# Designs tried in a protein design chat: VH-VL binders against PDZ domain-containing protein 8 (Pdzd8). Part 47

Target 1, 198 residues: PDZ domain-containing protein 8 (Pdzd8), of Drosophila melanogaster (Fruit fly) (q9vyr9r83to280)
Amino acid sequence: HQESLRRASALVSLNFVMQFLFHEFKNSNRVRKWFYRKLSIELDELISKTTTGKLLDKLTIKELELGDQFPDVKSLSVHNVELDKDEQRIENLDLLLDINYVGNFTTSIDADMVLGKKGSITLRVKQLSGMARLQFTRKPYTHWSISFLGDPELILDIESKYQGRQMQSNITNLISNQIRKAVRRKHTLPNYKLRYKP
Key: E = the ipSAE of ESMFold2; O = the ipSAE of OpenDDE; V2 = 0.75 times the mean of E and O plus 0.25 times the DockQ between their complexes.

## First folded at step 20 (VH-VL; framework fv_rosmantuzumab)

Design y14 (from o3 with light chain S95T; at its last fold request DockQ between E and O 0.74; V2 from the best seeds 0.77)
Fold by ESMFold2, fold request of step 21:
Structure y14 (fold): chain C 198 residues (1-198), chain A 122 residues (1-122), chain B 111 residues (1-111)
Amino acid sequence: as target 1 above (198 residues)
Amino acid sequence: QVQLVQSGAEVKKPGASVKVSCKASGYTFTSYVIHWVRQAPGQGLEWIGYIIPIWGFPNYNQKFENRVTMTRDTSTSTAYMELSRLRSEDTAVYYCARASYDSSGYEYFDYWGQGTTLTVSS
Amino acid sequence: DIQMTQSPSSLSASVGDRVTITCKASQSVRFSGDSYMNWYQQKPGKAPKLLIYDASNLQSGVPSRFSGSGSGTDFTLTISPVQAEDFATYYCQQTYDDPYTFGAGTKLELK
């Protein structure tokens, strides 16, 4: 029981420190620019996969709010660690995290379409929970990636407009369906994809 | 009262093209996705793809990606599927189906057209 | 592609019987509490009709003698009691990922 109390105390301390750092830095220009850059890369990738790319001219991130909370880590374990033979540095690291996120990350994206048509989406992440796998490797180059195991919980709040008018709920729910499908393809096993960093 | 009415039967030679129509009534056409599904004689169902009528965005089963074109005319509430370079194995009944989404984003096909029979033979 | 294995391929029943049809996906079709699994009825010469969506939700206008269960990879459609109008072919379908795929079908026949 002594070890279970120590583990609980360590997790509470970790979560407290991460929440403190989150609130300290969430409005910094460096942190915001990093998130804008990362999201922009994902949006550009999404556009390149469309079969009607002529219909979308430009996607603009109008709002990026990091929300109220850093993800709560309910458990953390090491799945695999490999060291470099000569250097005694980490070559591979595989972590399992049980996370619960309810921080209301929010982004608004405007779409300029052909013929001067305009659309927009406001996306709020109400909940993202599940077992996450965080992988670090140095081959073929140093990078890290993240994926979810099993069946994560993803709850989204979506508003959408077309030509300045709110869209009917069936279309907003379609957008939710497409976002959830994209998450399944990129970041949920067995559909995991290894993400390389330049 | 929701209804999807498809165009009539078609007979084609290999190498030709066919364009099937699906006219929607009883609902707001641009608020719902239209899927296309086919069924070869005596066989099961095969998904071809869908179109989102408000924007005209299609998404195709890769099996058909270079032979299928899905379009729509919002003024007549009609979806179209065109299949080119026809082969004898394209002989099937072609259905359109309407997709609805619940509040969690779950997709389900709630209404189907009556089907269009395509026969491809020499 | 996600393969849907449906069994049996056919079965015979009398009016009043309880019938069970199974469907197995080659991978889990569950995400965020939903199981992306639908059941359809198709009568000869007609289009499919949706019976069950999200594994267990009964479509409006479908009689309560139809029920669905299961999660992840293993799914069941139950008809109890079978009525005269229920003799048809039944299909399962996953909508988890493209391409959407259907089971091969189960033909329910009158003994």
Scores: ipSAE 0.695, ipTM 0.898, lowest interface PAE 0.8, mean pLDDT 85
Fold by OpenDDE, fold request of step 21:
Structure y14 (fold): chain C 198 residues (1-198), chain A 122 residues (1-122), chain B 111 residues (1-111)
Amino acid sequence: as target 1 above (198 residues)
Amino acid sequence: QVQLVQSGAEVKKPGASVKVSCKASGYTFTSYVIHWVRQAPGQGLEWIGYIIPIWGFPNYNQKFENRVTMTRDTSTSTAYMELSRLRSEDTAVYYCARASYDSSGYEYFDYWGQGTTLTVSS
Amino acid sequence: DIQMTQSPSSLSASVGDRVTITCKASQSVRFSGDSYMNWYQQKPGKAPKLLIYDASNLQSGVPSRFSGSGSGTDFTLTISPVQAEDFATYYCQQTYDDPYTFGAGTKLELK
């Protein structure tokens, strides 16, 4: 076992470091607040930019569990690197990652709908895996993005209530269907979301 | 037994509107999505959109975005499709269909209405 | 939009024959182990009837002589042996992305 660890590749080392850091800090106020803010932004976008969102008055995060594990990076490679001509500073960096997540990320969201209707969804990510492009760039401004190269493996456990009643499996499966569509449309190349401050 | 029963044939003039109904029975209406598909005479099938009855959330084919309205009445287990500013090209049989989803979220249309014939002519 | 190219547009077969209909999507309709391809049968004056879902799953109540196969972009519906009641038009459908689209149809005529 010790000998195997000594032979660990840089990638294995990275995974261990990330797992260690994840477990140490996942429950920290800073990390949780960061995730909360990011998810809140995503929900706000859902309300403002989708047809379904027009029927939603408010989305509230009631539960946020970051899960048991950090995504496992199965492979990491540099796809593209561009330097500025003058200082040889990195202007653009594209990394390809093969990721596998089975950490059971869980979130519960309450939805206030039009006409005073109320619903809730509990979402657990059982599996998320695939090849992704992580991009860092300085042009035209500093930002980063992460998107899947192709359709990822995505398995979800979903519970939902509407007006206090537990929804049937067909409805939860519908929600899963919609989430998969969203991933394809928003987080799979050539589609990606710009994120500020890497 | 699952059944979708649609309203009767319609004859309309160009520029008019039509509202087709689809009454569901034999299952929990609010647990399944209702899709609408049309078929012009001698032609294939064209997807119009769907409504999620439990929430009343519609999603339309962009081709019809400005002319189609899908609604539902949960008390009567009935879905409605209204198409406005009718054109001769809208002449078709209109179908409602129930969509089912497997455990992974895969979607398929397992039950269909009998169809509603719409004729748009001057 | 995803285009569905179905072939042939029509074919004739005798009772007992093996018939194969193909459907090609303009892009992959596979996601997380599922192939978002369905097959329907439509008889004259009737609504479509689901035969196959998820490319290869036989809908309940559909005879076992119907089968589906394929993945990614290429899919096939097979009828073997063809029966007299199988005279109909067959359509493939993708439910991978909006708007959902259908093939142009394949009319099966019995000799």
Scores: ipSAE 0.875, ipTM 0.955, lowest interface PAE 0.5, mean pLDDT 93
ESMFold2, look of step 20: ipSAE 0.682; ipTM 0.886
ESMFold2 (binder alone), look of step 20: mean pLDDT 93; pTM 0.945
OpenDDE, look of step 20: ipSAE 0.859; ipTM 0.943
ESMFold2, fold request of step 21: ipSAE 0.687, 0.678; ipTM 0.895, 0.888
ESMFold2 (binder alone), fold request of step 21: mean pLDDT 94, 93, 94; pTM 0.952, 0.946, 0.952
OpenDDE, fold request of step 21: ipSAE 0.873, 0.872; ipTM 0.953, 0.955

Design y15 (from o3 with heavy chain N59D E65K; at its last read DockQ between E and O 0.87; V2 from the best seeds 0.81)
Fold by ESMFold2, fold request of step 21:
Structure y15 (fold): chain C 198 residues (1-198), chain A 122 residues (1-122), chain B 111 residues (1-111)
Amino acid sequence: as target 1 above (198 residues)
Amino acid sequence: QVQLVQSGAEVKKPGASVKVSCKASGYTFTSYVIHWVRQAPGQGLEWIGYIIPIWGFPDYNQKFKNRVTMTRDTSTSTAYMELSRLRSEDTAVYYCARASYDSSGYEYFDYWGQGTTLTVSS
Amino acid sequence: DIQMTQSPSSLSASVGDRVTITCKASQSVRFSGDSYMNWYQQKPGKAPKLLIYDASNLQSGVPSRFSGSGSGTDFTLTISPVQAEDFATYYCQQSYDDPYTFGAGTKLELK
């Protein structure tokens, strides 16, 4: 009878602790600089890897706000654990998380384009939900990676401007289409980038 | 009233280039994307790429990336597709299509040009 | 590239019949509540015409005798009842990932 209530209580406690830690540290300069650095790397790759990148002089992060909530964990399970041959360290760890994020992560990016043209985009993540796979491995490098399984929910608010004017809704919706496509590529195709989180 | 009117039929030799035009009317040209799609005789449809007219940003199917160039002229509301180093298998009807996006970002092609027939023969 | 297997390649029907055309994607084309599958009609010598987008949404101006269904990898276009003006070739197309790809087509021939 009480088993389901105890599991629910443990998960509520975990979520409370994570929300508490998030609110204690979200304004830390070290944490914010870490996120700026990660986003900057992604923007630099965009410029270097595309034909469209040749038309962009510079992408500048004007705002990066971590939002008002940490992702809510609806379920958490260990899918796979592998130890090294001496059983001293974890070599591989797979976690499955059912998450619901409504924390309104927000970033604003300015684009300086060729011929002196200027654009900007403000992106807010209203919802990101689904079953995520969080993987730890020491090969080829020690890192964590995350991917979504199946059909996640992704709801975005987008504001876009070109030469100081609000874009027509069709163009803003195009930007939404492109962002959702980029997420699908990482979710359904191999991520060829390896990252160390710590 | 939305119309996409394409340039006339072309006959080319292998190794030549062709430039197809797509003139838009009845809407704000810079608010919509133009895609290019081709259809070889007796075959299905093949996506070539698109251009975003407001910025002039193209994106190409990798199959064509080294041979295709998409441009536009916003003053005449015209999109262009140039295909170089033509081969006999480039013989096809080439279409331009306008893309619209719904509020969730779903893309759909709502208007098409009449097609431009390209024949590549020795 | 996402491969689109469309069947049958051709079929014959009489006016008034119910016709079903299928399309199978080599991977799921579903994301965040959308199924990135579109259906087109093409008559001889004409450009394609959009019938259905997002698997089941009827494009404006398209008669309600056309309907789309399916999810993930398996999709169906249904025409019921078939009219004389429905003689054409029909194509499915995924817009989930670049390059966009089309099925090989289904030619509907009226008896």
Scores: ipSAE 0.702, ipTM 0.901, lowest interface PAE 0.7, mean pLDDT 85
Fold by OpenDDE, fold request of step 21:
Structure y15 (fold): chain C 198 residues (1-198), chain A 122 residues (1-122), chain B 111 residues (1-111)
Amino acid sequence: as target 1 above (198 residues)
Amino acid sequence: QVQLVQSGAEVKKPGASVKVSCKASGYTFTSYVIHWVRQAPGQGLEWIGYIIPIWGFPDYNQKFKNRVTMTRDTSTSTAYMELSRLRSEDTAVYYCARASYDSSGYEYFDYWGQGTTLTVSS
Amino acid sequence: DIQMTQSPSSLSASVGDRVTITCKASQSVRFSGDSYMNWYQQKPGKAPKLLIYDASNLQSGVPSRFSGSGSGTDFTLTISPVQAEDFATYYCQQSYDDPYTFGAGTKLELK
């Protein structure tokens, strides 16, 4: 076992470090607030940019569990590096990551809908895996993005209520279908979301 | 037994509007999505859009987005499709279809209405 | 939009024959182990009827002589042995991305 660890690749070492840090800080106020803000932004976009969003008045995060594990990086490679001509500073960096997540990220969201209707959803990510591109760039301004190269493996566990009643499995499966569509449309190349602070 | 029963044939002039109904029975109406598909004479099938009855959330093919409105009445288990500013090209049989989802969220149309014939002519 | 190319547009077969219809999507319709391809049968003056979903799953009540196969972009519907009641038009449909699209159809005529 010790010999195996000594021979661990840089990638294995990275995974161990990330797992350690994740478990150490996932419950910290700073980390939780960061995730909360990111999720809130996503929900706001859902309301403002989708047809369904027009029928939603408010989305409220009621529960946020960051899960048991950090995504496992199965492979990491540099796809593209661009340097500035003068200082040889990195202007663009594209990394390819093969990731596997089984950490059971869970969030519960309450929805205030039009006409005073109420709904809720609990979403648990059972599996998310695939090849992704992580991009850091300074042009035209500093930002980063992460997007899947192709359709990922995505397995969700969903519970939902409407007007206080538990919805049937067909509805929860519908929600799963909608989420899969969203992943394809928003987080699969050539589509990606710009993120301003690396 | 699951059944979708649509309203009768319609004859409209260009520029008019039509509202087709689809009454569901034999299952919980609010647990299944209703899609609308049309078929021009001698042609294939064209997807128009869908409505999620429990929430009343519709989504449309962009081709029809500005002319189609999908609604539902949960008390009568009836879905409606309204198409406005009708053109001769809108002449077709319009179908409602129930969408089912497996455990992974895979979507398929397992039951269809009998169809509603719309004729748009001057 | 995803284009569905179905072939042939028409074919004739005798009772007892093996018939294969193909459908090609302009892009992959595979996601997380599912192939978002469905097959429908439509008889004259009737609504479409679901035969196969998820590329290969036989809908309840559909005879076992119908089968579906394929993945990614290429899919096939097989009828074997063809029966007299199988005279109809068959359509493939992708449910991978909006707008959902159908093949142009394959008309099966019995000799």
Scores: ipSAE 0.878, ipTM 0.955, lowest interface PAE 0.5, mean pLDDT 93
ESMFold2, look of step 20: ipSAE 0.692; ipTM 0.893
ESMFold2 (binder alone), look of step 20: mean pLDDT 93; pTM 0.953
OpenDDE, look of step 20: ipSAE 0.864; ipTM 0.946
ESMFold2, fold request of step 21: ipSAE 0.699, 0.669; ipTM 0.901, 0.894
ESMFold2 (binder alone), fold request of step 21: mean pLDDT 94, 94, 94; pTM 0.956, 0.954, 0.956
OpenDDE, fold request of step 21: ipSAE 0.873, 0.870; ipTM 0.954, 0.955
ESMFold2, last read: ipSAE 0.702, 0.700, 0.696; ipTM 0.901, 0.901, 0.902
ESMFold2 (binder alone), last read: mean pLDDT 94, 94, 94; pTM 0.955, 0.955, 0.954
OpenDDE, last read: ipSAE 0.878, 0.867, 0.874; ipTM 0.957, 0.952, 0.955

